# Ledger of designs, part 36: VHH binders against E3 ubiquitin-protein ligase MYLIP-A (mylipa)

Target 1, 279 residues: E3 ubiquitin-protein ligase MYLIP-A (mylipa), of Danio rerio (Zebrafish) (Brachydanio rerio) (q6tem9r1to279)
Amino acid sequence: MLCHVTRPDAVVMEIEVDAKANGEDCLNKVCRKLGIIEVDYFGLQFSGSKGENLWLNLRNRISQQMDNLTPCRLRLRVKFFVEPHLILQEQTRHLFFMHVKEDLHRGHLRMCSEQAQELSALLAQAEFGDYNQNTAKYWYTELCGSEPNQTTINSIIAKHKALEGLSQASVEYQALQLVSSLEHYGVEWHWARDAEAQRLAIGVGPEGIAICRDDFSLVNRISYPIIQIATQSGKSVYLTVTKESSDSVVLLFKLISNRAASGLYRAITETHAFYRCDT
Key: E = the ipSAE of ESMFold2; O = the ipSAE of OpenDDE; V2 = 0.75 times the mean of E and O plus 0.25 times the DockQ between their complexes.

## First folded at step 14 (VHH)

Design w2 (from v7 with N58E; framework vhh_7sr4_2; at its last look DockQ between E and O 0.75; V2 from the best seeds 0.70)
Fold by ESMFold2, look of step 14:
Structure w2 (fold): chain B 279 residues (1-279), chain A 123 residues (1-123)
Amino acid sequence: as target 1 above (279 residues)
Amino acid sequence: EVKLVESGGGLVQPGGSLRLSCAASGFHFSDNTMGWYRQTPGKQRDLVADITSEGSTEYADSVKGRFTISRDNTKNTVYLQMNSLKPEDTAVYYCTADIRTYYFDEGKETYYWGQGTQVTVSS
């Protein structure tokens, strides 16, 4: 069967796999074509019939997971983020960078003005090279939510000029180092409702789970060592967590569909498993 | 503790009928998709029918028009009415719910099935 695998930069790869191929077979072919040895950081996503953003299960047949197979439409994404210095291949680091750029573009990662000025210069050097008044464009508003004044613009230009001569790979690494210091680096977001039907954004990341309001303001943070069990039942995900001075408490998250609930459950359990073994 | 208990299996002649029941406890039954699977020795379990919390049903092609799945949320019970039984319907029938549990200390995942009930169709 033919798979159209879209990279974070919107480039589409055409991948032919056996009709009985599992998700891993397709992912391995994609990574081989890109020269990626560090396959374990990556996964393939697809859209559910209710607009869910779902990870393809790598152990199961593709044909049993997707609504349309002519062609299979998949997205290559980083599934498990690590600190940039742990990444062995420049090609892997570049894909992390492209994924992070998409997160920045969508407003998933925001930062203070000083960080936004620094990152703006790094992104411009990566895309355009050395400062040139005719080509320089800066991602400032997307990074911190405020329009830059002239003093801020002049600061970004000065920072960009200071990067003269640095390679694309070097500044992408510096950009990743900066972004990796942000609180929500590597966090995967899921929409849910609590027991009172209030909308929540659930962030699943390397250290645990962030429970946020729909404006992404933090309500609770739960580290993995406190979690005893996770249960998916229908459209619901339950977490049993230990309280410091009392019995266990059960948290409920209700999602729009069984597949969305499975997605949150898998995000939590697979992220825990990955970072417990590898970090 | 999740528990699923099947009943209603047995020996029947071709063309006969049976009604399987699965009594569920230990979870909020009305929130779940309930299902029946069947298994012949040495084979994987195959879907027979399922029914969602909203009452939507799906059937394997081999049983369409002969089998009917239903549920009674007040009794936490799912049923499989099997009519026009054929020898190829002979199998162990298992009840399941769409529930799974992950234990963080050991990294182990558990699914929930009943013990199964034997259906044998033979003259």
Scores: ipSAE 0.600, ipTM 0.790, lowest interface PAE 0.5, mean pLDDT 89
Fold by OpenDDE, look of step 14:
Structure w2 (fold): chain B 279 residues (1-279), chain A 123 residues (1-123)
Amino acid sequence: as target 1 above (279 residues)
Amino acid sequence: EVKLVESGGGLVQPGGSLRLSCAASGFHFSDNTMGWYRQTPGKQRDLVADITSEGSTEYADSVKGRFTISRDNTKNTVYLQMNSLKPEDTAVYYCTADIRTYYFDEGKETYYWGQGTQVTVSS
């Protein structure tokens, strides 16, 4: 069976696996080719029939999970984001960096102007190397959602020049350090509806669960310690949460499909399990 | 509380038929996939058949053409019609719902099963 595994930088890897291979087999081959030993941070995603982003179950056969697509199209993604200092391999950090760049492009990470300038310089150094008038490009507009004025541009240039001589690996590390301090670092987003049929963005990350509106304005933030129970039933995910009054409330999230609901449920439980064990 | 109660098991001769029933309560039955599993002593529990909320069915290869899973949403009941039974079908049959619960304090996931019903195929 041939799998096309797309990296965060849009490079497609051809991975051949047995017809009965499970997700782990494919991921292991991918990581091996990339020289990655820290496999636990990564996963493979695919698109569901309704456009859902779904994680491949690594324990199950790939053929049983995919909707008969030939070739099997998968995406290599970071599944569990951690602080950059915990990452041991440069190759691993590089993948983290590539994924973060995707998140930045999607507008999932918010930052102040100063952070945007710093990050723009780091990204420029990573992509183009030392400052050069002919090659320098900046990400400020994408990061802040506005065009930079000349003063801002000059600031970014100054910051970029200050990075002279730094290696790609070094600046990627610094970029990850900066990004890891931002809100919603490592957060995976799921679309759902609440009990009143209002559309919500549910963010699952290392710090807990963020409930946002369509525009990603925060409605509620739920830390893992106050979550008692998560239940998946059909297309629904239920969260039982402790209130300040010591009473409990049940939050209902309705998703587009059973698979999507399972995805949210698994995201919550696996993320909790992962960070609980690592802390 | 989620409850699943199986019935209809028993002793039957090879080539015979049984109909298993599973009465479900404590959840929105019509929204959930229901399934039958079977287990023999010392072996893993294996899927026999499942039926989605939309009525789509899946069967183990060993029972295809012989077993039929169905559901009645008005009765919150899932059925397993077993025809042309073979000695190798002898097992405890368990009903399950596609419901999962994770307890954060314990870091444990719970699945919901009935107590099981014994099916014995013997001459």
Scores: ipSAE 0.759, ipTM 0.899, lowest interface PAE 0.3, mean pLDDT 92
ESMFold2 (binder alone), look of step 14: mean pLDDT 80; pTM 0.793

Design w3 (from v7 with N58K; framework vhh_7sr4_2; at its last look DockQ between E and O 0.87; V2 from the best seeds 0.73)
Fold by ESMFold2, look of step 14:
Structure w3 (fold): chain B 279 residues (1-279), chain A 123 residues (1-123)
Amino acid sequence: as target 1 above (279 residues)
Amino acid sequence: EVKLVESGGGLVQPGGSLRLSCAASGFHFSDNTMGWYRQTPGKQRDLVADITSEGSTKYADSVKGRFTISRDNTKNTVYLQMNSLKPEDTAVYYCTADIRTYYFDEGKETYYWGQGTQVTVSS
């Protein structure tokens, strides 16, 4: 069967796999074509019939997980983020950079004006090379949510000029180092409702879970060490958490579908398992 | 604690019928998809049928038209009516619910299955 696999930069790859192929077979072929040895950081996503954003289960047959197989439409994404210095291949770092660049465009990462100025220069050097007044375009507004004044623009230009001669790979690495310091780096977002039907954004990241309102303002942060168990039952995900008082509390997240609940449950458990073993 | 108990298996001649039952406890039965799987030695468990909380059913092609899954939410019980049984239906039949649990201190995941009930179809 034919899979259309979209990269974070919107380039579509055509991947042919056996009719009985599991998700891992397709991911391995994608990574081989890209020269990626570090396959464990990546996964494939697809859209569910109710608008869910779902990870393809790598151990199961593709044909049993998707609603439409002609063509089988998948997206290559970084599933597990790590500090940039732990990544061995430049091509792997480049894919991380492309994924992060899309997340920055969508507004999922917060930063202050100084960080936005520094990152704007790095992004421009990566995309356009050395400063050139005719080609210089900066992402500042997308990074911090406000238009730059002339003082800010001049600061970005100065920072861009200071990057003269640095390779694309070098500045992409520096950009990743900066972004890896941000609060929500490597966080995967899931929409849910609490027991009162209030909409929540649940962020699953390397260190734990962020419970946010629908505007992404933080309500609670739960680190993995205080989580005792996670249970998925139907459309619900339950977390049993140890309180400061040593009592336990059960948190409920209701999702739009069984597949969405499975997605949140697996995001939590697989992320915990990955970073526990990624030592 | 989640508990699933199958019953109704046995030995039957080809063309015969059996009715399996699965008594469930320890969770909100009416909210879950319930299912029957079967396993022959040396093979993985295969879906036979499932039924959603809303009553929608799905069947394996090999049993469609012969098997009927149903549920009784007042008794927390799922049934599998098996008609026109064939020797190829011989297997251990397992009841399951769409429930799983991950233990963070061990990094271990648990699925909930009954202990199974043997169905043997032979002359």
Scores: ipSAE 0.605, ipTM 0.784, lowest interface PAE 0.5, mean pLDDT 89
Fold by OpenDDE, look of step 14:
Structure w3 (fold): chain B 279 residues (1-279), chain A 123 residues (1-123)
Amino acid sequence: as target 1 above (279 residues)
Amino acid sequence: EVKLVESGGGLVQPGGSLRLSCAASGFHFSDNTMGWYRQTPGKQRDLVADITSEGSTKYADSVKGRFTISRDNTKNTVYLQMNSLKPEDTAVYYCTADIRTYYFDEGKETYYWGQGTQVTVSS
């Protein structure tokens, strides 16, 4: 069976696996080709029939999970984001960096102007090396959502020049350090509806669960310690949460499909399990 | 509380038929995939058949053409019609719902099963 595994930088890897291979087999081959030993941070995603982003179950056969797509199209993604200092391999950090760049492009990470300038310089150094007026490009508009004025551009240039001589690995590390301090670092987003049929963005990350509106304005933030129970039933995910009054409330999230609901449920439970063990 | 109660098991001769029933309560039955599994002592529990909320069915290869899974949403019941039974079909049959619960304090996941019903195919 041939799998096309797309990296965060849009490079497609051809991975051949047995017809009965499970997700782990494919991921292991991918990581091996990339020289990555820290496999636990990564996963493979695919698109569901309704456009859902779904994680491949690594324990199950790939052929049983995919909707008969040939070739099997998968995406290599970071599944569990951690602080950059915990990452041991440069190759691993590089993948983290590539994924973060995707998140930045998607507008999932918010930052102040100063942070945006700093990050723009770091990204420029990573992509183009030492400052060169002929090749340098900046990410300010993408990061802050506004056109930079000349003063801002000059600031970014100055910051970029200050990075002279730094290696790609070094600046990627610094970029990850900066990004890891931002809100919603490592958060995976799921679309759902509440009990009143209002559309919500549910963010699952290392710090807990963020409930946002369509525009990603925060409605509620739920830390893992106050979550008692998560239940998946059909297309629904239920969260039982402890209130300040010591009472509990049940939050209902309705998703587009059973698979999507399972995805959210697994995201919550696996993320909790992962970070609980690492702490 | 989620409850699943199986019935209809028993002793039957090869070539015979049985109909298993599973009465479900404590959850929205019509929204959930229901399934039958079977297990023999010392072996893993294996899927026999499942039926989605939309009525799509899946069968183990060993029972295709012989077993039929169905559901009645008005009765919150899932059925397994077993025809042309073979000795190798002898097992405890368990009903399950596609419901999962994770307890954060314990870090444990719970699945919901009935107590099981014994099916014995013997001459």
Scores: ipSAE 0.755, ipTM 0.900, lowest interface PAE 0.3, mean pLDDT 92
ESMFold2 (binder alone), look of step 14: mean pLDDT 80; pTM 0.797

Design w4 (from v7 with S53D; framework vhh_7sr4_2; at its last look DockQ between E and O 0.77; V2 from the best seeds 0.71)
Fold by OpenDDE, look of step 14:
Structure w4 (fold): chain B 279 residues (1-279), chain A 123 residues (1-123)
Amino acid sequence: as target 1 above (279 residues)
Amino acid sequence: EVKLVESGGGLVQPGGSLRLSCAASGFHFSDNTMGWYRQTPGKQRDLVADITDEGSTNYADSVKGRFTISRDNTKNTVYLQMNSLKPEDTAVYYCTADIRTYYFDEGKETYYWGQGTQVTVSS
């Protein structure tokens, strides 16, 4: 069976696995080719029939999870984001960096102007090397959502020049350090509806669960310690949460499919398990 | 409370037939995938058949063409019609729903199963 595994930088890897291979087999091959030993941070995603972003179950056969697509199209993604200093391999950090760049493009990470300038310089150094008037490009507009004025551009240039001589690995590390301090670092987003049929963005991350509106405005933030129970039933995910009054409330999330609901449930439980054990 | 009650098991000769039933309660039955598993002593529990909320069915290779899973949403019941039974089909059969509960304090996940019904195929 041929799998096309797309990296965060849009490079497609051809991975051949047995017809009965499970997700772990494929991921292991991918990581091996990339020289990655820290496999636990990564996963493989695919698109469901309704456009859901779904994680491949690594324990199950690939052929049983995907809708008989030949070739099997998968995406290599970071599944569990950690602080950069915990990452051991440069190759691993590089993948983290590539994934973060995608998140930045998607507007999932918010930052102040100063942070945006700093990050723009780091990204420029990583992509183009030392400052060059002919090749330098900056990400400020994408990061802040506004066109930079000349003063801002000059600031970014100055910051970029200050990075002269730094290696790609070094600046990627610094970029990850900066990004890891931002809100919603490492958060995976799921679309759902509440009990009143209002559309919500549910963010699952290292610090807990963020409940946002369509525009990603925060409605509620739920830390893991106050979550008692998570239940998945059909297309629904239920969270039982402790209130300040010591009473409990049940939050209902309805998703587009059973698979999507399972995805949210697994995201919550696996993230909790991962950080509970590894931190 | 989620409750699953299996029935219809028993002793049958090779080539015979049985129909298992699972009565479900305590959840929205029509929204959930239902399944049958079987287990022999000392071995893992294996999927026999499942049926989605939309009616899509899946079967283990060993039972394809012989077993049929169906559901009646008006009765909150899932069925397993077992034809052409073989001695190797002997097992305890369990009904399950795709309902999962995770307890954060313990870091444990709970699945919901019936008590099981014994199926014995013997001459």
Scores: ipSAE 0.746, ipTM 0.894, lowest interface PAE 0.3, mean pLDDT 92
Fold by ESMFold2, look of step 14:
Structure w4 (fold): chain B 279 residues (1-279), chain A 123 residues (1-123)
Amino acid sequence: as target 1 above (279 residues)
Amino acid sequence: EVKLVESGGGLVQPGGSLRLSCAASGFHFSDNTMGWYRQTPGKQRDLVADITDEGSTNYADSVKGRFTISRDNTKNTVYLQMNSLKPEDTAVYYCTADIRTYYFDEGKETYYWGQGTQVTVSS
């Protein structure tokens, strides 16, 4: 069986696996070809028939999960984000950086003007190298949402010049350190509806679950320690959470399909399992 | 609490018929895929048939044309009509729903099954 695995930088890899291969067989081959030993941070995604963005279950056969196998189209993505200093390999950090760069384009990561100035310089150093007034372009407007004034532009240029001589790998690491401090770093987003059919963006991240409006403004935040159980039933996901009074309340999320509901359920339970040792 | 109660099993001669029923409670039955699995001693449970909330059915190859799954959403009941029974159909038959629960304090996942009903096909 031929898999076309798209990297976060849009490069497509051809991976041949046995017809009865499970997801892990394919992921291991991808990581081996890339020289990555830190496989546990990554997963493979595919698209469902209703446009769902779904994680391939690594323990199950690929052929039993995919709608189309000729060819099997998968995306290599970071599944579990960690603080950058915990990553051992430069190639792993590069893949984290490319994934984060996609999140920045989508506007999922909020930042202030100072952070946008610093990140603009780091991104420019990574893309163009040392400051060159003829070629330097800055992402500031894309990161912050407003055009920079001359003082801001001069500040970005000064920060870029201060990065002179730093390698791409070095500035990607610094960019990751900055982004790891931002609200919603490592958060996986799922669309759902509440009991009144109002659209919600549900963010599943290292610290817990963010319930947001469709413009990503925060409505509620639920940390993992207050969650008692999660249940997936059909197209619905239920969370039973503990209130301050020791009473329990049940939160209901309806999704567009059974696979989408399974996706949210698994995101919550697997993220909890991955980060569970945090004390 | 999710509860699934099977009935209708028994002893039957080869070529005979049985109808299994599964009464469900504790969830919104009409929203779920319901299924039947079977298990022989010392082996894993195998899918026999399932039926989606919209009525689409799926069957194991070994039972196609002989077994029919159906549901009655007004009675919260799923049925398995088993015709042309063979000795290899002998097993405990379990009803299930596509419901699963994760307990955060234990890190443990639970699926929901009925208690099972014995079907025995012998000469």
Scores: ipSAE 0.636, ipTM 0.789, lowest interface PAE 0.5, mean pLDDT 89
ESMFold2 (binder alone), look of step 14: mean pLDDT 80; pTM 0.798

Design w5 (framework vhh_7pa5_2; at its last look DockQ between E and O 0.92; V2 from the best seeds 0.73)
Fold by OpenDDE, look of step 14:
Structure w5 (fold): chain B 279 residues (1-279), chain A 124 residues (1-124)
Amino acid sequence: as target 1 above (279 residues)
Amino acid sequence: QVQLVESGGGMVQPGGSLRLSCAASGFTFSDNTMSWVRRAPGKGPEWVSTISSSGGSTSYADSVKGRFTISRDNAKNTLYLQMNSLKPEDTALYYCTADIRTYYFDEGKETYYWGQGTQVTVSS
């Protein structure tokens, strides 16, 4: 069977696998083509029937998980974000960088003005190379949501000029270093509703779970050590959390589908397992 | 507390029929996909059948297609498996399972909910 695997930079890879191939077979083939050895950081996503983003189960056959196999459309994504210094391969870091760029475009990462300027310069160097007045583009407006004044632009230009001669790999690494320090780095977002039917964005990341409103304003942050139990039942995910009073509270998240609920549950448990074992 | 109690098993001749029941409690039965799984002696668990929460969708293992029928009564919190044209190879302990799973963070362990099972024996 033929799979179309889209990279974070929107490039589509044609991957041919056996009709009985599982998700791991496809991912391995993708990573092989990209020269990536660190396969454990990555996964494949597809769209559910309701438009939900779902991770392909790597252990199961692809044909059993997806209804539309012609073409089989998958997306290569970073599943487990780590600090850039822990990444061994330049190719792996590059994929991390591409994914982060997409997250930046989506507005999932917040930063201060100074960080935005620095990141703008790094992104410009990565995309265009050394400073050129005719070709340079800056990300400040997208990163901060406001048009930069001339002083800010000059600051970005100065920072970009300071990066002269640096390779793409070098500036991508620096960009990842900066981004990895930001709130919600490596966070995967899930849409849900609470017990009162209010829409929530549930972020699952290396530091825990973020509960946000639909505008991504933070309502609650839950670290893994205070989570006792996670349960998935139907379209619902329940989290039992320890309070400061030593009492427990149960948080309810209702998702659009059983598959989505399973996705959130797996995201929470797999992320916890991944980072617990690595520490 | 999630509880699943299977019943209806027994000994039958080849070609005979049985109807299994699973009484569910401790969760919202009508919101959960339910399944039957069986374990034959010396073999691993084998998936048998699944039914959606509403009962509108069903699926079967190839080995039981055309012979077994899964159904549910959400008002009674009960899952059923009608087994016709039984064969010796259908001999197994049959379990009902809900689409419920629990992860305990302190232990790093995941738990699935299965009943104790009901024994089906097909023998001449």
Scores: ipSAE 0.728, ipTM 0.891, lowest interface PAE 0.3, mean pLDDT 92
Fold by ESMFold2, look of step 14:
Structure w5 (fold): chain B 279 residues (1-279), chain A 124 residues (1-124)
Amino acid sequence: as target 1 above (279 residues)
Amino acid sequence: QVQLVESGGGMVQPGGSLRLSCAASGFTFSDNTMSWVRRAPGKGPEWVSTISSSGGSTSYADSVKGRFTISRDNAKNTLYLQMNSLKPEDTALYYCTADIRTYYFDEGKETYYWGQGTQVTVSS
């Protein structure tokens, strides 16, 4: 069976696996070809027939999870984000960086102009190397939502010149350190509706769950210690959380499909399990 | 509280028939895919049959295809398994199950919901 595995940098890898291969077989082949030992941070994603963004279950056969196998189209993604200093391999940090770079295009990471100027310079050094007057435009609009004026451009250029001589690996690390401090670093987003049918963006991350409106403005943040139970039933995910008064409440999230609900449920429980071991 | 209560089991001779029922409560039955699973003495669980939430799609293990019929009545929150042409190898404890799972954060443990099961014994 032929898998087209798209890396975070958009490069497509062709991976052949046995017709009865499980997800882990494919992920291991991908990581071996990339020289990645730290496999536990990564997973493979695919698109469901209703547009769902789904994680391939690594313990189950690929053929039983996907609607289209000719070819099997997968995306290599970081599943569990950690602080950059905990990552052992530079190649692993590079893949984190490429994932984060793609995520910045989606606007889920909030950043002030000062941070955007600093990150713009780091991204330019990583992509183009030392400042050159023929260097194209900087990543500023993608980071803070407005076009840079000439004063801002000059500030970015000054910051870029200050990075002269730094290696790609060094500036990627600095970029990751900056991004790791941002709101929603390492957060996986799921669309859902509440009991009132209002659309919500549910962010599952290292510290807990962010409940946001459809414009990603925060409604509530729930840390893992106050969550007692997660239940998936059909298209619904329920969370039982402890209020400060010791009372508990049940939150309902309704998703577009059973697979989407399973995806949110697994995101919550697997992320909790991963970071509980590290806490 | 999620409850699944199986009934209709018993002893029957080879070639006989039984109809199993599963009464469901504590969740929205019509939203859930339902299944029958059996466990023969000393064996692990074996999937028998699955029915979609609407009842429009069914599937069966090869060992029971053509002999067993799964059905549901969403108005009565009840799942059924009609078992015909029973064989000694069908002897098992039969459970109904729903696609419901619960994770307990303090234990880091996942659980599923099964009833006590109903015993089917096929013996001459």
Scores: ipSAE 0.596, ipTM 0.809, lowest interface PAE 0.6, mean pLDDT 89
ESMFold2 (binder alone), look of step 14: mean pLDDT 79; pTM 0.785

